# VHH binders against Proteasome assembly chaperone 1 (psmG1): the designs that were tried, part 28

Target 1, 272 residues: Proteasome assembly chaperone 1 (psmG1), of Dictyostelium discoideum (Social amoeba) (q54wb6)
Amino acid sequence: MFGFEIQPVRSRNWEIEEEEDQEVVSVEIPKPSISFVNDNYKLEFNNNNDTPFNIIVSTNGSPSIFVKGCFESNQFDEIADISYSDIKPLKTTNTNTVLNNKCTVYRHKIEKSMIFITVQYDLPSERCFGFTELVLNTFKNVSQVLVLDKILNTHYLSQNYTHPIPPFTRAIFNSLFKNDYSLTPLESSNIIENLSASFLTICQVKYIPACSILNLYESHLNIESVQSFTPIVKSIYPQLFNNSSLKQEDITSQFKLMINALNKRNDKGMYM
Short names: E, the ipSAE of ESMFold2; O, the ipSAE of OpenDDE; V2, 0.75 times the mean of E and O plus 0.25 times the DockQ between their complexes.

## First folded at step 18 (VHH; framework vhh_7nfr_2)

Design u01 (from n01 with L106E; at its last look DockQ between E and O 0.08; V2 from the best seeds 0.00; counts 0 for: pae E 14.0 > 2, placed apart)
Fold by ESMFold2, look of step 18:
Structure u01 (fold): chain B 272 residues (1-272), chain A 119 residues (1-119)
Amino acid sequence: as target 1 above (272 residues)
Amino acid sequence: QVQLQESGGGLVQPGGSLRLSCAASGFTFSSYWMSWVRQAPGEGREWVSSINSGGGSTYYADSVKGRFTIARDNVKNTLYLLMDSLKSDDTAVYYCARYTKSGWPEDYWGQGTQVTVSS
């Protein structure tokens, strides 16, 4: 929270209760909490341990669709949930596996240093620091953070002012992350103020290598936007792909189901 | 080895029509986004149109929207640009170009085909 403050806020439906003076009250930013699925995980992660973790964070939309569809659920243990009291989870169905409004933490069963955090709710920029702080205080020994994220096509600026094609990818990374993967850096005229920015900032202070992979998206998702993460994640963490029994066609089918569910919600939301 | 071969250019009058073709070989054509770009003499290359790997999403520069149509035939491994209502400022060498699977900038270019629109 360094250097971060909010100004006192008043609303028309909110009253100051002091009778003798009119003091404004600071509005606190909602804070996340983490709930482990059992006490063994809670004990393991509350203790400082010697084994470093690699964390992959996927934001809402195409990044989380990629994670949930690209990897078999039997490769992972669900170990925790990160929640806010004002964000209510939704039950998923066979036709809607992504609109759950939850943030779930997974641990890979074989590559036990790999932690996945699928953030399937939207975080306003003011909450991103607190979210990042919770994650990095929970997992005490982190060797690298990879954030899978997105940037709206209407906010993207290129040097030539050409129309970029989705689903392109760009990277932004801190000075500790070595780009041995031929990642294209985000052009310097672009500014990010999201969860990627929070992780990059805090990881820099904590001496943790961090990289964010941003894909360009529009409100109507194409499957190519989801698929664009595969070669990048495979180049950085090839071990995640060693034991997959899923055929490429099954992965594609999972992506399509989740994309269709998200696009249907967006189509209905056009009336709002 | 990737090969892209454009054809169908020529000399036309203003208001005329042309159909450009791009024959692709040496790669799985149906897995890639494709585009048309053009270059007028003494100028930089300018993006004209793009199409996704399946052909369901198309994109156009404002200067050609409503006049040009991009299409692809994934069975014949061929990209098309149907150009109608041609103007003198459409005069250029037209190139087809391939994108990477992840939407990285174009990594291969054809030799180009000349389109000349003159009165």
Scores: ipSAE 0.000, ipTM 0.206, lowest interface PAE 14.0, mean pLDDT 78
Fold by OpenDDE, look of step 18:
Structure u01 (fold): chain B 272 residues (1-272), chain A 119 residues (1-119)
Amino acid sequence: as target 1 above (272 residues)
Amino acid sequence: QVQLQESGGGLVQPGGSLRLSCAASGFTFSSYWMSWVRQAPGEGREWVSSINSGGGSTYYADSVKGRFTIARDNVKNTLYLLMDSLKSDDTAVYYCARYTKSGWPEDYWGQGTQVTVSS
C-alpha cells in the first residue's frame, strides 16, 4: 500500500511565527463558517450522527463543473454554504451558478449519504486545513472522502502509461483508502497542495479513507478535462449514475455551457 | 534535442481535405505516444487526436470524430493528421505534441501549422 506522507510544511510556518514580542498585528485569517439553508438541515445533521457520509469535494474549475453538470439539476438538494467573511464575489454579468464564487454544499436526493461540496474559489494553503476541519466536524461519521482536483503541469517520470485519451487523470490516496478502481497513482515526484493535501492529511489522522483525483490544470478548460472524471467516479460510485435521469447528451451540453461561461469569465475569485 | 515540426497547413474551403505532417527528431519516435492539439484565435488549446506508440490505437475528440484520422510512420518519424470534411470551426493552429513516457501531459510541442477553413 503506497502510503504517502503529506508534510504540511506551509501550514506550520504561520503558527511558529507567533513570536510573542513583536506586536505583529497578525491579521487573523478568517475561519470558514457553514450556513445551512434551513434549520431542519442543521438539526438533521446534528441529531443523526450515526448516518455515515460519503463526501465528494470538488475544487474550482473542471472538477466543480463535473459535479454540477452531472448532478446539480435534479439530483441535488442545496443544503448549505461555506463562506469566508473576506471572500468577495466576483463582478460579473454572468448569472450562471457555476461561477458564483462560493462554496456550496449539496446532498444527493436519492443517495442521502452522499454529500457534494463544490468550491468555486481557490483557497490558499493556509485556509485549507480550517476548511477541511469544518467539513469533517460538521458531517460526522464520514465513511470516505473523494476530492476532485487539479494539478499543475509538472515533470514526472513514470514508465507506466495507462490512459489513452487526454486528460490522463492521476490519483493520490491516504493509507486507509483501498484502490480497488485501478486508479493511476500520482507519481512521487509530484506534490499535491491545498484542498487535496489538507483532506488527505486530516482524513489520515481521523482514520477516514480519502482519495484525490487529479487532472492537469489548464488555463482554458476543455470538455475533455471535465469528462475525464466520469469513468472514475462511475467506478467508485456507480449508484450515482444508475439512478440518474439525465441523459449523457444533456450532461455534455451542461459541461459545454459551463466551460464556455468559465472561459469567458477567465477569473478564479477574489479575496479581501 | 527533441524537435517537432508541423507542415501541411493552409487555406481550404468548407468540405475540403487537408493532410498535416509532423516531422519528429531528437528522440526515439516509435517509443512515444503522440497527439494533435489545435488552438483557435482567442481560444484555449483543444485536444484533437492521439495515437499510441505503435499506431494501432487512435483516439479522437468528439468534434472531429469520423472526419479526422491520425496516423504515424515510425520508419519516417512522422505523425500525420488527415482532415476530411473540414468546417469553419476547424480553423486553428494545429500542433503536434509528444506525450511523456508516463502519459499525459505532453512535454514537447511543435511550432504549429495554420489551418484556415473559409469560403
Scores: ipSAE 0.000, ipTM 0.247, lowest interface PAE 13.0, mean pLDDT 80
ESMFold2 (binder alone), look of step 18: mean pLDDT 85; pTM 0.860

Design u02 (from f02 with L106E; at its last look DockQ between E and O 0.01; V2 from the best seeds 0.00; counts 0 for: pae E 16.3 > 2, placed apart)
Fold by OpenDDE, look of step 18:
Structure u02 (fold): chain B 272 residues (1-272), chain A 119 residues (1-119)
Amino acid sequence: as target 1 above (272 residues)
Amino acid sequence: QVQLQESGGGLVQPGGSLRLSCAASGFTFSSYWMSWVRQAPGEGREWVSSINSGGGSTYYADSVKGRFTIARDNVKNTLYLLMDSLKSDDTAVYYCARYIKSGWPEDYWGQGTQVTVSS
């Protein structure tokens, strides 16, 4: 049985065609590669299938800021990077920037089954399936995938197609994911793309429950957009927050720091 | 205009084999993931198989694993479904479908080809 909770695309096929007419010169796209920090981590993930992994993937911008701000300071072990040969780190004058145009793989220090992947650049759509496959092939025993994402080009943000309806977060999930969390479904007229679409698709065929949480509107980075993920992720993975030693004030401070850094740079990645 | 045209369906006995083809036109075939979906009378559409753009990755529903093989020829702009060891439960209209560029869902479907497995 194949099915997703939402099937938005048929009504908007014309929009997809317009975007594709850009002669994407079939340049051979480099394949992603994963590099572990040390050999022990590599061996552990290759051979240890005892505990299924939960994977949280965050896209660039508010999603990754959320993950990093909530967890990075004291709760993560950096275990690997996913890279492309033609994607280079962003140049910055800030030596302490945490947004460096990388894709970093973290493991939660306490909840060791939780893997976080922060993509700190906009991955081109044509690379998303390859990226997803790499991740799911590396972590072979995956129980669930959560994609924190954003909707940049929303055409319909409400049932009446006029104004966005709170909450300003939507979810889309494959048929294997159980929505026990009162997630507000994305309106059917909207299209899911890039990493969210890739993960949902491949997880479906691999029989992995997957859900994408999406901010509806992010014209500019603000703290509200970042904070919008908090109640949802808390509902899905309360253990991540219960074990946190971070104060809410500290988390908020981290959000602000990263938001300011990103707004100052005003870029989403550099390809060389 | 994006077009998908299925062919190769027909009547076959249980245990028999069929090869379906889907001719694609109107888009860069090699840039898209493709899928086969089937629909039996009175039932919803059921996913059968998917293949990535380059053909290096293939996926199958449990019901067809080991019996069906999805393949593609990007030079000929053709998607294939090799069906072996056919069962009565495989009777359905089989559709070729194109995934959107970066994932799900499918945005274009063919008209379908009828596959009937009967003794």
Scores: ipSAE 0.019, ipTM 0.304, lowest interface PAE 6.9, mean pLDDT 80
Fold by ESMFold2, look of step 18:
Structure u02 (fold): chain B 272 residues (1-272), chain A 119 residues (1-119)
Amino acid sequence: as target 1 above (272 residues)
Amino acid sequence: QVQLQESGGGLVQPGGSLRLSCAASGFTFSSYWMSWVRQAPGEGREWVSSINSGGGSTYYADSVKGRFTIARDNVKNTLYLLMDSLKSDDTAVYYCARYIKSGWPEDYWGQGTQVTVSS
């Protein structure tokens, strides 16, 4: 004769939370911008959907010193700068390009698929994804990413050794990158949350092979840490080392000059 | 403050010669690699030539090899570019640039000097 019907109530609470999260994230995280050195490059990269690019990203310190000291000036064009409105280039006190607080994009003149990005400012973890997305959206067809990076000595966990013996390098790569180069993987006890992690994660989602090469970082950089990148980069991209006329003594001198400038800044306890 | 000032540009006919100079001050000139870079109207900057800090190694873009000579005088703190057999394609503003390594530009540039090659 009689009964009950209970009608479910649908909820829209998730819409309110999404708007709050999106607004907070959008307001608080600065976004990078890219500025090309001329309009011809700007037009080329905006319209180019078919050019495959290999990107080498070097972070601040030994990775960028390696890139800036190892290759001849006649091999690359400066094509762009990646900047944040709250990260100021150094104008008044720093006369060395390794301490210029800039991110510069270079393109190889002969191996035209090769892009170098020297990130000479430090990025907090929350900015790394936005930076990575800007890079990968700018170079629309990316075939491989190599990140030259560092691991802080106090964060390194080894199973068998108290102190690394130079050269010390380790690799982290996504499932798409094939380690045909005898790279030593980073021990599983180590965790990274930096630009390397951002590139590895986003590249995995975008089906781009990616590898990060990590060297040991201490407050006083030695030349062996910079030099440790040479055999690895030569193994992965041997074409970058063809037809070089640069004398080894000049490369070594450039490394030493930049290392001295970086170590002097670190001794003063100032970071740019 | 770092200062780089170029001079010696001008109007020349094809096949002519010019000598560019760059006076450097405000830094230890002999400790740095130096370069010449040029920019033609409506185009990007093109690397021309580099010389290491001691002057023992010189490097040239293919477009100028055999025609241009880079040199430096570390006593006078002056960088030179001797340009021979000039062509219309060499028309550009030429900049003196300081950098500390081969292959990568620095952020210090002069104001530039105009070279115009026309008949």
Scores: ipSAE 0.000, ipTM 0.137, lowest interface PAE 16.3, mean pLDDT 76
ESMFold2 (binder alone), look of step 18: mean pLDDT 84; pTM 0.852

Design u03 (from n01 with K101R L106T; at its last look DockQ between E and O 0.14; V2 from the best seeds 0.00; counts 0 for: pae E 14.3 > 2, placed apart)
Fold by ESMFold2, look of step 18:
Structure u03 (fold): chain B 272 residues (1-272), chain A 119 residues (1-119)
Amino acid sequence: as target 1 above (272 residues)
Amino acid sequence: QVQLQESGGGLVQPGGSLRLSCAASGFTFSSYWMSWVRQAPGEGREWVSSINSGGGSTYYADSVKGRFTIARDNVKNTLYLLMDSLKSDDTAVYYCARYTRSGWPTDYWGQGTQVTVSS
């Protein structure tokens, strides 16, 4: 459902009736689907069980680079993919493990209540509620949701005479989440329409504590912005760091590799 | 006591160039992010550009990107703004500012230097 009346301005998804004298195939927003690696996971997660899950969702860019570089891949089982029919996966290489255009669901092998969802495609605002509903309908017993996300640098600039500099983090959380972690709230002048907003909204309705950690989008991503997630996630979920064998130097090297790949792609884009 | 002193402003024609300098004293300059902020006549302050402690990362407002270059010399404790392709709406008082150790908000300002772009 769109909140706008039909307008004389040719906005893409708001003015289907005004913009084109072409057959409209569908006014429906594309819906995601989830595909489990095997039927045992499908049965386990489609049923209610007594063990609550903690879900960490990381969006495209610095949030997913943090997750993929900070933790050993051998600590996780890949259990599912969340896909859209119009979003095609991309092949990855040894130097480009982050630009895959996929959303993969992982379960921690030891901390089995921990679910990671790495959303490595961009979701337009109109798809965010459908995505969130799929996740929360799939995992029936959720104790807490943490979203690692970002906001546009230029949008934040229009609200302040002195622009904040990366690394920059802010938090938004619902009334059910207790901020025992010294998180800095996002200033009230900012409006978000991203995946964080949809998770916070739906989690409030479902009585699930939820928190989003936001950094600034950077056209040239700096390692400090990726690293800024580490102390926050460690404070909230210290158990995730008990079994890491990765040296800090190796984590830093993984971050740099993925950041370089992202920055090379962004350098091909139009200068803004 | 923290002190920031801007210089290098002046009158230029459209399409001209200027270099602004900011001399810093009273603090460990190399430990802080620095920025340029401007205030046009009758307007509020506008962020222009920022640079990290080591000078390896630079950031620009959309209105100046591709025309302005921020730089720093941590030996001389000096911040620079190289301004090319100047337009009439670049007319403003330009301030250098220091960020806090946490990176927000700025906590010290210079006196400003006037830049006027006039045909």
Scores: ipSAE 0.000, ipTM 0.186, lowest interface PAE 14.3, mean pLDDT 78
Fold by OpenDDE, look of step 18:
Structure u03 (fold): chain B 272 residues (1-272), chain A 119 residues (1-119)
Amino acid sequence: as target 1 above (272 residues)
Amino acid sequence: QVQLQESGGGLVQPGGSLRLSCAASGFTFSSYWMSWVRQAPGEGREWVSSINSGGGSTYYADSVKGRFTIARDNVKNTLYLLMDSLKSDDTAVYYCARYTRSGWPTDYWGQGTQVTVSS
């Protein structure tokens, strides 16, 4: 069975630098913290370890737009936020912020085992392992992790192919994930970074099947980049879509709204 | 209806230059990757070049690398292929092709434009 063991190069380099730079008063990077919206949710997850969770993590941009736009607002319970003390949202002039530059944890109301985590800021590589650990420690019984992510094609070498295939959508998964979904593997696993790399790596160690779906990242986000997740996620989790009352037109409208907002704002978060 | 129409082909001597154009209509041109492919007589279709939606990334076959330039004008809904230093081996019908939203393969192509390189 085809699978990857991923060692995020940048994260590793960071670890090495920490060991060498004994003299540089390295400001300790704050650890992530999870805050539940109410104590009942916290208690529920602490006491109910019997139900396995499927976790979908979406990174900033098209992945998070996809998650937020594909499901009705009333289809999710907002259950928690993951935050860093030194990460602040950017000030926006818009009263209606589609992407709030936060990391929000949702639980699907119908499929209660489905946890959605929208990371709406770019998390640097040195913080990704901590983030991953927090998530996996909070949800102790995880059956599968799906990371919706993006890849910048600046390092794509078309020379290896007679016909270069745009990386519209590619997948990379650990050795525990079964590719029963005809996912096209990423040609170069070494370019995986940040949240995808951290989740795949830690899930491998924890014996959790994990897959990252990556779309081509372009400077100008378009609707096709967002919509490209749809057939894949539908194939993996058809139940999420079967129970949705949202019309395709509505979903598309939401995508457009969020895309426009993102392209206009160009907000990746602010670190203090 | 999705339409692609190639133009700019013709007869040129070796070492010459041509500029091909592909007029796109019936879809949001700026949202799609585009490609040029060519077919020589008696040969199969050969990939020539691809360009991403925004035009910031371009790809070329080894046979044309350094000689051909793919470009696009998303305002005009037009794809271009600038061909310099043309060789006899470049003789072919050139097709403009649209990639699907999911990637390969291409789902639409034009009728093609003939490029003949001959002394």
Scores: ipSAE 0.012, ipTM 0.254, lowest interface PAE 9.2, mean pLDDT 80
ESMFold2 (binder alone), look of step 18: mean pLDDT 85; pTM 0.862

Design u04 (at its last look DockQ between E and O 0.01; V2 from the best seeds 0.00; counts 0 for: pae E 10.9 > 2, placed apart)
Fold by OpenDDE, look of step 18:
Structure u04 (fold): chain B 272 residues (1-272), chain A 121 residues (1-121)
Amino acid sequence: as target 1 above (272 residues)
Amino acid sequence: QVQLQESGGGLVQPGGSLRLSCAASGFTFSSYWMSWVRQAPGEGREWVSSINSGGGSTYYADSVKGRFTIARDNVKNTLYLLMDSLKSDDTAVYYCARYTKSGWPSEYDYWGQGTQVTVSS
């Protein structure tokens, strides 16, 4: 996925809504769009403003593998996709592909207030705010946002690193989030970017508690990195695990399957 | 060089109105979220309002909701804050600030010099 310089539509908000947005064709980046699988879902979420939602957003790699492996098998209803016109889904030969380069929106079958969004491609920073706004505007009345993310922090690794073996988990949250879960804060010298940053920022201004949980990983994805989310998410949302009929062995198997698939792909989503 | 320059501040009576402007230069203004932040004497900086890059989304602190309006003209590279029904508690230096494109917890990377707003009878 290639990054673009953001050149949004020119607006004159002061002169109000009457003027058509001038598009600069040469530099405009497509905006994200959400497509519901059916009209009933669209109506339900667009018109039901009183339903509180918890949103879990997982970024590409270990975070999304975690969500898919733990919950996708019989626990989610796929309700929508988020797409960009210039981002094409990978062509799959198999009907049962475990990974793609899509952004899929799920609703938990039992905990219907839980929305899961798996972003299986890396969004550049210039697109993250738009993505976040789309999500938060769609699912209105959001009580909390949890972003499962990853960080390869060279700065962290260059410092007196007392723990030689990954994975590690860290959390960073906005001022509205209450750390009641004994999350280890990300060291202050680190800055979070992209989706985590955008959600934390926009949630802050919208008065929505938001937290990003990051696994610190090395270049090669392993099962430990994926599993590192389990105790944390379980502590925050124990109901998601208590209601699960999935065996741990099955979950682990799914993790391995997806990890292997991902490790065979390059950073552009191409199979190697 | 990135520059932000506020203007429009002054002395006004309670219930009065002011319009602040922030002239932006040295960067692609339309690509950045912008905010107004104010600082009263002896107090810390307080977030007032934010607006997204395209201007389609606006956000306000509870203390100014319904009274202040943030807007932007991306053609003129100008950020605005329309302040109505001003109160004494609105007395502060008002700063224009640019959101960084990415990063948390750092929100702003550039600030203006500020413009003084004084609400007094």
Scores: ipSAE 0.294, ipTM 0.665, lowest interface PAE 1.3, mean pLDDT 82
Fold by ESMFold2, look of step 18:
Structure u04 (fold): chain B 272 residues (1-272), chain A 121 residues (1-121)
Amino acid sequence: as target 1 above (272 residues)
Amino acid sequence: QVQLQESGGGLVQPGGSLRLSCAASGFTFSSYWMSWVRQAPGEGREWVSSINSGGGSTYYADSVKGRFTIARDNVKNTLYLLMDSLKSDDTAVYYCARYTKSGWPSEYDYWGQGTQVTVSS
């Protein structure tokens, strides 16, 4: 009998579970982590369930340029970073504040319910759900999410005599979000991806109103693309604009600085 | 009063070149994206090319990419279309059009009268 069985007898349940475990492990997706600036923030957000938060997530490129240039840095506290072990931060300079390869979490000093998350790295599609779950599990009482994102121009209205052009913005939102802001909906034939898709999907499951504002993706970024977010964010969150001492000229200069940095990288390839 | 006036059309041989111009007046030209749109006999209007307000971003229909160049001069308030390697299929009336600053969908709010381009086969 033993001559016919060279291998030990294995449990059917154990063998099936082992093969499933091995397959799952071989396709494991890197997970993000959050690092708070101090222990007070860590404790507050782990236990705070009584104050609702509004979260604005800006993706890499024009959305994060808008956030960093439209609002004064002195209006915010940096409270955390969201990182991956395989995404390495870049050193920043005055001319390269937008090319830092970091995701920084900010809290507004006066509107303390407002959280900004500037995602300044490109996040592969397979990581977007894990990223979104980390955010929504960290800020447990979320009243609304606004995603500032971008969409490719290549499949939209190309055979029409009208070409979509900045300020080209479209909105897509879940059933919980009330469009009281005259947002232009994304045409139903278009596909949304990545962070916009993951936030809208997970927010729907968690009963959180969510909206994504999509801007035209361009290889050479222009200032009109960045500026197109301003009237929309002002209509949704006018309180963010009440305490700014920034003049329009200063905002425009900040946009130009960061746009030039991105366009220089695209013209000559990656510098790092 | 917004006005757009095209010029520079004409009759050319296949493989020839033309430069179209569009003189703009009555608005702050440098604040608007601009387009060229054409209409062949018996056909609907077809988008040809667009340029952003500063001139740094240009867009082309697949049918003209590599042959046509859009440009603008914000000092002279003039939009251009440089057309090379012309084919009989390029025969059309060419219109200069101004994009709205905001709209649903992205729309043209003002048009020129058009200039005829004819390529002999």
Scores: ipSAE 0.000, ipTM 0.233, lowest interface PAE 10.9, mean pLDDT 78
ESMFold2 (binder alone), look of step 18: mean pLDDT 88; pTM 0.895

